# Ledger of designs, part 16: VHH binders against Protein KTI12 homolog (KTI12)

Target 1, 302 residues: Protein KTI12 homolog (KTI12), of Arabidopsis thaliana (Mouse-ear cress) (q9lmh0)
Amino acid sequence: MALVVICGQPCSGKSIAAVTLAETLKESETKQSVRIIDEASFHLDRNQNYANMPAEKNLRGKLRSDVDRSVSTGEIVIVDSLNSIKGYRYELWCIARAAGIRYCVVYCDVDEAHCRQWNKERSDRGEDGYDDGIFEDLVRRFEKPERRNRWDSPLFELYPSREVIDKSSPVILEAVTYLTKTVDSKTQDVRILQPSIATQAARFSEANSLYELDRATQEIINAIVEQQSLGAAISRVTLGNELPPIEICRPIGLPELRRLRRTFVKLMGQSSLSGPPLPTDADSAKRRFVDYLNREFGGNNA
Key: E = the ipSAE of ESMFold2; O = the ipSAE of OpenDDE; V2 = 0.75 times the mean of E and O plus 0.25 times the DockQ between their complexes.

## First folded at step 6 (VHH)

Design d7 (from d5 with S103D; framework vhh_8fcz_2; at its last look DockQ between E and O 0.21; V2 from the best seeds 0.00; counts 0 for: pae E 8.5 > 2, placed apart)
Fold by ESMFold2, look of step 6:
Structure d7 (fold): chain B 302 residues (1-302), chain A 122 residues (1-122)
Amino acid sequence: as target 1 above (302 residues)
Amino acid sequence: QVQLVESGGGLVQPGGSLRLSCAASGFTFSDYSMYWVRQPPGKGLEWVSGISSSGSYTTYADSVEGRFTIIRDNDKKMVYLQMTSLKTEDTAVYYCAKDSEYDSSWYDFDHEGQGTQVTVSS
């Protein structure tokens, strides 16, 4: 059993990769049972699914629920969707870990220009393309998988703009080998995930909150850096629209700001496991982070 | 190389108090958030509390908020859990845990200690 997460920009060839992988697995010498979970099975068109945050969250919830039900059936489950949000990939990884099955990410690495061209070609042909506004928003919000992250590993990278993806593709064969290898205590060839405290699931509905927290805190860091570049005499960083100012008695370097941000985001994420949920909107996330920074700096206590 | 050593557990009556200690070594202690987790008898691990690297920001599970206080001493490389108003349901092995080294490992711990037993009974 295994969970495969297909990942890539809109119009990057994900569905071709998913079908190719599934067919190759079914035709392997061990003849694996394979299920593809995709967006088409939910009878909504592409632009409806991504028109707004509630629709997108609803789609992810349906896909996740189907994955959760499917991972215990003894099949290899392939999730064919954008899977562009790192917090959502983390949630899928947690499902695989709780089920004690193999996990991997197959990433269709295609530059934005080719993806944009292919989206236009779909629309010109009258096929299911993304509206320009939706497409650009999805491109902007895409979080590239990274091998260093456990929930993005092992990572199998495909380059659909540079090569034909078929059953003979070396990366497809590498993924099939990984997914079909017999577990042997002597060889340690395959990563079998094990449940941990981090997989306990009270927060599985919070993928958007983690994304918004990540973005909101980065915006605050950017604002602090920008205002410090305007002059060393600034003892108060103003952040606009009803946010409290940050009181600073010394210049704060970008490395320190990034470390403070990392600490805050990690602590908030951990507390959501057994405590209050993460904020669901950017304003709440920004206020909490500003309060944290002021406590760290000893500045205005509101 | 990373070592976390818990102590201070024991037998206490309901309503009583204990202070758990965690001695840390093998990493730059002041760069990492620290946590307490616990394992009640016959149950899985349960997150209890967390504290930012400077000690200025703390979080607690709903079940212990108002009763437990997490504290750190970066000079001594120590984390403490001050427990008051203890209840029988607080009976567990308590572990000190270190934040993950991965930037995007928001839900996972890197290391846990050996644990210290807390028993709350008459």
Scores: ipSAE 0.012, ipTM 0.487, lowest interface PAE 8.5, mean pLDDT 76
Fold by OpenDDE, look of step 6:
Structure d7 (fold): chain B 302 residues (1-302), chain A 122 residues (1-122)
Amino acid sequence: as target 1 above (302 residues)
Amino acid sequence: QVQLVESGGGLVQPGGSLRLSCAASGFTFSDYSMYWVRQPPGKGLEWVSGISSSGSYTTYADSVEGRFTIIRDNDKKMVYLQMTSLKTEDTAVYYCAKDSEYDSSWYDFDHEGQGTQVTVSS
């Protein structure tokens, strides 16, 4: 059992790498069952999926959900997507960790010029290419995997612009060896991720919890903004659902509220990976966020 | 330019204590949450602790909860990690990190420092 994360710039040959790896694994001595999870499986247009941040987030959510369901099946799961955000790779790593399975990243390292050319060629052929604006945005936001990061390790690097990616590719074979190698007490080069108490709890709850957290915190922000708009010099924001009020000593601007929300979500998210679990319901999430805000504003939680 | 400089690491016996320091510059320190991460030998980076911009909210990994304390001084632009009851498993290079604004991912850190080595050994 393993999770393989394919990573690369747009049009960097990720799908070829994924398919090649899958086929090689199937043909290996261990005859591994392999499942590829990709964007195409969702029947979504590339440009639609990456048209804006909400669309992209939705796509990542779908992929993550599928991965989470699939890693327990005993199959090698290959995630064929951009996986360009290191935080997202970390999430996938967390899924693998929670599942107690093997994990690795396959990086298609291709320069931007080649990627751009290949994108153009796809478009010229009437295939699913990226619009120029979207392409450039994706390239700009790409976070190269780093071996020092546990969610990027072990890292297998392919160079599709320099070599043909096929079953005889040394890197593919190396990855297959890593993924199929029998682990014993003496094996030091293969990492089987061990679930933590936090990761076990997080499997099904985290995705929903993160969604709830996002929604809950946004609602709180909206409430603050709304109440501040009703009058000058409010000292307290009253919330529904038996939530404690938010004590404010000054008007809080939207940029600051957004920053606070972002920070809170990051703190909560990060801590949930190895610490306390995320809230499982909206009210709990709101309470925790309200507590955070009151602390940040120097207020006391009533 | 954002600079984070870690210090305070060293060799200690199990059960010992260390205090790590991080000096921050190149950004409005009080506007950002700060974090400690560590990289054990042969392993990837591990999140250790976080502290909100005001210092009023702190978080810890389960492995260090109750043993480590994160503190910040916004006037001095410093973040600290007080480590107690150190274990061999705490051996790592420790890095200070800043909250990143570039990524919507809650896993994103800016950790550009060289880190400080903590070795716990008998």
Scores: ipSAE 0.363, ipTM 0.755, lowest interface PAE 1.5, mean pLDDT 85
ESMFold2 (binder alone), look of step 6: mean pLDDT 82; pTM 0.830

Design d8 (from d5 with Y102H H111Y; framework vhh_8fcz_2; at its last look DockQ between E and O 0.19; V2 from the best seeds 0.00; counts 0 for: pae E 6.4 > 2, placed apart)
Fold by OpenDDE, look of step 6:
Structure d8 (fold): chain B 302 residues (1-302), chain A 122 residues (1-122)
Amino acid sequence: as target 1 above (302 residues)
Amino acid sequence: QVQLVESGGGLVQPGGSLRLSCAASGFTFSDYSMYWVRQPPGKGLEWVSGISSSGSYTTYADSVEGRFTIIRDNDKKMVYLQMTSLKTEDTAVYYCAKDSEHSSSWYDFDYEGQGTQVTVSS
């Protein structure tokens, strides 16, 4: 069992690498069962998925959910996506860790110029190319994997612009060897990640809880904005569902509210990796967020 | 440019205590949540603790809950990690990280420091 994270700039040959690796693994002596999780499997348009941050987040959520469900099946799971954000790779690593499986990153290292050219060529062929603005944004935000990072290690680097990626590619073979090698007490080059406290069920629950957390906190923000719009000077925001009020000493702007929400979600999310679980229901999530806001605003929590 | 400089690590015996410090610069410190993460030998990065921008809200990994305390000083632009009852399992390179604005994802944070080595050994 293993999780393989494909990483690369847009149009860097990631899909070719993923398919090649999968096929090589299937043909290996161990005849590994391999599953590729990719954006295409969701029938999503590239430009729609990366049109904005919410869309991209949704895509990453879908991929992550599939990975969570798949890593316990005994299969080698290959995530074929940009996986451009180091934090997301970290999250995937955490999933692998929780599952107690093998992990590696395959990086398609292609310069921007070639990627741009290939994107154009795809567009010219009527294939799914990226719009120029989206392409440039993705290139700009790309975080190259680094070997020093455990969530980027071991790192197998391919150069699709310099070499043909096929089953005979040395790097592909190295990756296959790593993924299929039998581990014993003397094996030092293969890293088996130790299981975390979270079970597969827990991970799935957490993903759902995170979604609920996002929704719940957004509702609170909307309520604050709405109530502030109704009165010139409010000192308290009253919420429904037996939630405590939010004590405010000044009008809170939307940018600040968004920041607070983001920070809270991040704190909760990160904590859930190895700390307290996320709220399982909307009201609990709201209550915790309200508590957070009251603390941040200097109010006393009842 | 964002700079995070960790210090305070060292060699301690089990049951001992250490205080880690992180000096932050290059951003409005008081606007960001801060975090400690660590990388044990041969393992990946793991989250240890978080603190809100005001310092009023703190979170901890289960493995360190009750033993570690995260504190920040917004005037000095410092974040601290007081570690007590240290265990061999706490051996790691510790990094300070800040909240990231580049993504709305909860797992995105910025860490640029070299970290500080904490070794717990008898």
Scores: ipSAE 0.247, ipTM 0.686, lowest interface PAE 2.1, mean pLDDT 85
Fold by ESMFold2, look of step 6:
Structure d8 (fold): chain B 302 residues (1-302), chain A 122 residues (1-122)
Amino acid sequence: as target 1 above (302 residues)
Amino acid sequence: QVQLVESGGGLVQPGGSLRLSCAASGFTFSDYSMYWVRQPPGKGLEWVSGISSSGSYTTYADSVEGRFTIIRDNDKKMVYLQMTSLKTEDTAVYYCAKDSEHSSSWYDFDYEGQGTQVTVSS
């Protein structure tokens, strides 16, 4: 299974790239079905979809929902849309990681002048082109994928203005090789993707629960350090505000506290993928962390 | 070098039990939390269980809570997954995974093993 995100300026040849990739994959030795998810499946005019920010967000939401359902079917899923917003590409990457599948971006790198020319030619032929105002807005807002970003990697760059995109294209063949190769956990590519916390996190538009968990746990660590720094030997660290005390048998150093915090955040995040959701507020997060620390320190009924 | 070797998988009938083992080497085992992750046939990875470095704190996926128990033995550098009341939906390749203090905030494991196959069928 894999998720392929086609990315590029309006009228940059994305649909040709998507179809070429899909056909090349179907002709390869893969047993995987290949599915293209595109804007045409929603039966709306391009100018309607990109007329304003609410319309764009609605389109992206529909595409994302279709992708989310499709990655569980065992298919190679190709998303053929502008995919211009890096935050949206990040969200698609999170879906792929949550599903434990391969991910890549295929970028149709065409300068705006050629894209503008091709859009004009489509409109002149009476085809599905963008209105000039909408086109220019989309060009200005385009966020180019970057190989340095994890969610834009691996990046397969096509240059439709400089070369014909067909099944013999080296970049298409390179992408097919990546998408179809077999690997175990002990070779060049890890056979399985690292487990991902993205299933729960991808549903958080602003990651507020992750932020609250991170902040709440740091506040508890700070309180422990501060109370110990007062010089008194403390067997019970009192946190106030309806929180249970932390019972400790020995002074706890900052390095150990940081390690315990990181472990807790990881444990909670991983468990939220298939278990209880992350705490939604600071007090709940603090209570959970205090309970964890007491169990790690052995302070319960010593 | 870090190595995780899973074993103990096999074919069992629904309602049966298995105990998976993970032998760890190449790192200070007692410093890290450990996890079990599984991959059902044709599906993505699913987190199953986690255990703190001391072994005193455990977490479970809702689908396995009350049926699976994660255990570690820091002296032997072993992690176990005691599985009972197995169901056909538990069929998967099970992987042992190690946490990393060097990862960014929270979303990567350091290492997974080659996995052990568990098949639950009548």
Scores: ipSAE 0.076, ipTM 0.569, lowest interface PAE 6.4, mean pLDDT 76
ESMFold2 (binder alone), look of step 6: mean pLDDT 81; pTM 0.811

Design d9 (from d5 with S33A S104D; framework vhh_8fcz_2; at its last look DockQ between E and O 0.62; V2 from the best seeds 0.00; counts 0 for: pae E 3.5 > 2)
Fold by ESMFold2-Fast, scan of step 7:
Structure d9 (fold): chain B 302 residues (1-302), chain A 122 residues (1-122)
Amino acid sequence: as target 1 above (302 residues)
Amino acid sequence: QVQLVESGGGLVQPGGSLRLSCAASGFTFSDYAMYWVRQPPGKGLEWVSGISSSGSYTTYADSVEGRFTIIRDNDKKMVYLQMTSLKTEDTAVYYCAKDSEYSDSWYDFDHEGQGTQVTVSS
């Protein structure tokens, strides 16, 4: 089982890469079962999907839900879309980690001029192309995958404007090798490999990953919800002997707690290269989140 | 109806300072984290800074760390970006953004308005 995220600018050859990878996997020695999840399944015009932020959020939500359901089937799942937003790729990586499956990103690296020309050619043929305004907006908002980020690794880079992408493409064969590799029988973990950035990968354990931060903070939210359900008015939530208590002056609803957790994880993720180091373990992550919640609930005017 | 109105941009020489302001309305301001994002000429949106709903936690992009400071005033429903030691690469339209209720994505923010233009040139 594995999750493959295809990434690239509009009209960068992503669907050809997805189909080629799927066919090569099906023909491999292990004869993998493969499922492609794409925008076509929603039967909306591509310009409708990207017309405004609510439509784009709805599309990403639908794709994410489809992925979450599909990773339980024992198939290799390929997500064929722009997948242009780093935070969204992080969400997909979290799904793969929760399922205990392999993850990788396949990036179709095509310059804007070629993408613009291919978009025009599709429109000229009466095929589904992007309106110029939507195309230029998507190009400007594209967040290129970076191999140093765990949720963008391993990263397999294709260059459709420089070479033909087919079953004999070296990068396709490298991705197939990664996806079909057997796990060592001595380990319970599915390991993601980060060649060329091994020193960066070696500095961070699973406890220091954004996924582990996400999981630790979710445990805190669950504890708050559970303790509030047991009492009519809880003014203090105790999380065990080693964590500070959370001081609550009013009942906190689940939607608010989810928003606070989501915001905390985003803020931590964005500061990871320039701010304080990420927490070194799950308990440190929980302590930082508890501190964050106490500050937010305490009403400090900064 | 969420409305965010940015102001305070202008022309400034390298090494100079500017303070950007964002006036928020149409939502419970103190319940949401706020962000500054920017779009340089001919480039995509770039995240700059974030501040938690209480103002107790802040984050910065590596390119602006130590030079920019994000502040909020929940009573006035304002968020500010204090910019110092400005560089030519800081030239961009700056947008104020509200945290989304429903998404974990970096750029899945609610923002409205024309932004405020910052030009750093000699």
Scores: ipSAE 0.137, ipTM 0.625, lowest interface PAE 4.6, mean pLDDT 76
Fold by ESMFold2, look of step 6:
Structure d9 (fold): chain B 302 residues (1-302), chain A 122 residues (1-122)
Amino acid sequence: as target 1 above (302 residues)
Amino acid sequence: QVQLVESGGGLVQPGGSLRLSCAASGFTFSDYAMYWVRQPPGKGLEWVSGISSSGSYTTYADSVEGRFTIIRDNDKKMVYLQMTSLKTEDTAVYYCAKDSEYSDSWYDFDHEGQGTQVTVSS
């Protein structure tokens, strides 16, 4: 069982890479089914999917949900989409890690000029290409996978503008070997693919870091709302034994609290991709959020 | 509509300093976190720093912590990136980015500026 994330600029040959990989896997000795999850499987118009941020969020949500369901079926799952956002690749990696399955990224590295040319050729043939504005925005926002990041590794790089991608492609064969490798005890691959209780807990904890951040921050918001409902002017919200109180000088509405929470979650998440990881436990998450709120509320009082 | 205009880039030698500016318009600036991201030559975007809506909470990528400082001025609708002890690996186009209103994902940005080039070499 494995999760393969196909990644690349619009019109970079991702679908041929996905099909080629799937066909090569089916010719191997694997007994596992191979499934491609792509944008077409949801009958979605490509320009509608990428017209704006809400549309992109909906597409990613549908793809992620299908991945979540598919990792429990024992299939090798190939996700054929742009997968251009490193935070989204991180979420897919967390899914694979929580399920204890192999994960890799197959990156179609094609320069913008070739991608633009191929997109134009689709339009000239009367086929569905990306609208110019959408294409340029997607190119600009593309976050290249990096082998140094755990959630982009192993990284199998293809160059469709420089070479023919087919079943004999060395990188395709390397990916197939990785995905079908028989586990052998006493190797580090065994430790990754057959995690011990401690290793499996660590993989599960990384997925839980997003969950713990969400839970911890919501619990603090709930406490603030509850204590303000007492009908008195509250200058201090008291939290658990080891958390400092939140000092406030005015009633704070739920809309402002939600905005503050959303901002904190986004700052922590984006930072974790380039710096320290997300906290793995509720107490650490709560303390950081309380510190943040006190700074925000104290600044309001200044 | 939303506009972000970066400035202050240039050529500096290793160990030098530079201050980037970002002028924001077309949205309620004080409601949003702001970020600096950069694109090194031939590479994808990488996040550099973020600052909360009030300016009281800041975060930094490990590669720049201790060397870069993000600051905002909500009255002037400005974000700054004070860079010191610059290294050749800091060479990149730097973009100011606005947090997304339409996404529950912690990694999406709603808007990026046009960018300003920073080059660190002799």
Scores: ipSAE 0.271, ipTM 0.691, lowest interface PAE 3.5, mean pLDDT 78
Fold by OpenDDE, look of step 6:
Structure d9 (fold): chain B 302 residues (1-302), chain A 122 residues (1-122)
Amino acid sequence: as target 1 above (302 residues)
Amino acid sequence: QVQLVESGGGLVQPGGSLRLSCAASGFTFSDYAMYWVRQPPGKGLEWVSGISSSGSYTTYADSVEGRFTIIRDNDKKMVYLQMTSLKTEDTAVYYCAKDSEYSDSWYDFDHEGQGTQVTVSS
């Protein structure tokens, strides 16, 4: 079982890499069952999917959900998408970690000029090319995978502009070897991601730490809204589960709460890339969010 | 209309310091977390730092942790990035960004400014 994340600029040959890898895996001695999760499966036009941030978010959400469902099937799952945002790759890594499976990134390293050319060629052929504006935006937002990052490791780099990507590609073969190698106590080169003790109990806890964070914070918001509805002048919101109270000096509207939640999730998400990991349990997430709220409310009063 | 205007960039030697500024307008500044992002030459946009609406919570990328400090002044509608111990790897166009109004994604940023060029070179 493994999760393979394909990464690359738009029109960098990711789909070819994904298919080639899948086919090579199927033909390997271990005859691995492989599933490719790609954007095409959603029957959406590329330009529609990346037309705006909500559309892109929706696409990423769908992909992530499919990945989350698929990593437990015993198959090698290949995510064939841009996967250009390191935070998103981190999310996928978290899913793999929660599932206790093998993880790697395949990076199609192609320069912008070639990608642009290939995009144009696709458009000229009447294929699904990116509009210029969308293309440029995607290129601009691309975050190259780095080997030093755990969510980008191990990293297999392909160069589609320099070499033909096929079953004989050394990098493809290396990836296949990595993905199919039998792991024993002496194996040091294969990383099997281990779920945290907390995640062993809840498949969903670390796999979707962001989901848990989102859920936890939403529950807090709901609690605040509910308690505020019960009385006109509350100074404190009491929460269950031995959570500290939220100190409020004024009624907090839903729009503000939503903003605070969104900001918190964003800050926590970004921080988790370089700092402390995301909370692995709902209570921890709630505590952190409560702390954040208290700080924010206190700060505004200062 | 949301406006973010970055300034303070320049050419510095490794080990040097710079202070970036971002002037914000067109929205309720104190209601939004602010961020610094950067785009190195030939690379994509990367997150650098974030600061909560009140300023009570700050975050940093590992690459800049301990070297950069994000500060905001809600009265002046300013966000700053104090950069110290600059490295060649810090060379980039730096942008100020705010929370997206339409996305709940933690890794999406809205930057509207032209950015400010930071070049670290010997």
Scores: ipSAE 0.462, ipTM 0.828, lowest interface PAE 1.1, mean pLDDT 85
ESMFold2 (binder alone), look of step 6: mean pLDDT 81; pTM 0.819

## First folded at step 7 (VHH)

Design s20 (from d9 with G50S; framework vhh_8fcz_2)
Fold by ESMFold2-Fast, scan of step 7:
Structure s20 (fold): chain B 302 residues (1-302), chain A 122 residues (1-122)
Amino acid sequence: as target 1 above (302 residues)
Amino acid sequence: QVQLVESGGGLVQPGGSLRLSCAASGFTFSDYAMYWVRQPPGKGLEWVSSISSSGSYTTYADSVEGRFTIIRDNDKKMVYLQMTSLKTEDTAVYYCAKDSEYSDSWYDFDHEGQGTQVTVSS
């Protein structure tokens, strides 16, 4: 069971990568069941899906819902779309983590000039191409995957403009190996999650809120680290006029801050089921995180 | 090695109360959030409640909100689940669990105990 996110510029060879990966997985030693979720499944053409922001939001919502539904089936799920927005990839990663399944990104890295050429060739033949205005808009808004981000890792990079992508492609075989690994853990370190444990996933109301929560809390951590490094022994971290300061009684190390941030994000997601909804903007997210840190560092008040 | 030892389960009538205890060792207890999760007969694991490392923040599954209370004592390295107004559907093996260092996923944890059986029947 896994979730694979195919990513790339419009007309970068994503569907060929998705089909090749699926076929290689189906023919592997373990004979994996694979499901591809793509835009064609919704019976709308490319230009209709990307004509305006409401249409794009509707498409992403449909893809996300289908992914969320499919991750419980025990199949390897491949999402074949642009997946061009970091916040949306973060949302898909959260779905995979909540389901307790493997996750990876397959990125078709093709420069804009080749993508533009291939789009023109499709259009000239009357095939499924993007209108020029839509194509150029999508190219400008594309957010390249970065291996350092958890929601973009592991990252398998393909170069369709430099080589033919087929079942013998080394990167495809690396992805297959990752996705089909069965952990033999007779004497394994118990610090990793047990594969047999499946905890029921939380539901969240708005994916963009999770992305803002992650980004905003990381900014707070960065500010604390910076001020501690410069302030000798500090007892107070100032974050600007509209946020309360963070009161600290001792130096706080980066590993502790990262753990506090990770736990906060999880607890916020859980509490949205019975308490107030997730923060709707970055300032609200920062404010809740600062409150959380002050409670954790100073104990609780009645 | 991380160890979590649950106790306090038993047989109770609907509307009754139980207090579950979990003794932790092998890690810096005060650095990690703790969870209670349960497995009803013939079903998968479901999350019940969470408590932050200091104890200042708690969350609950909708099905137990208002009836269960999670508390911790960092000096004693203990986490507790106070259960009131118990229902037959609360019947399950209850596990204490340690927050994961590896995952941002809701309900992910990296260690659990042996479990304690709670049976609610008339």
Scores: ipSAE 0.298, ipTM 0.745, lowest interface PAE 3.1, mean pLDDT 78

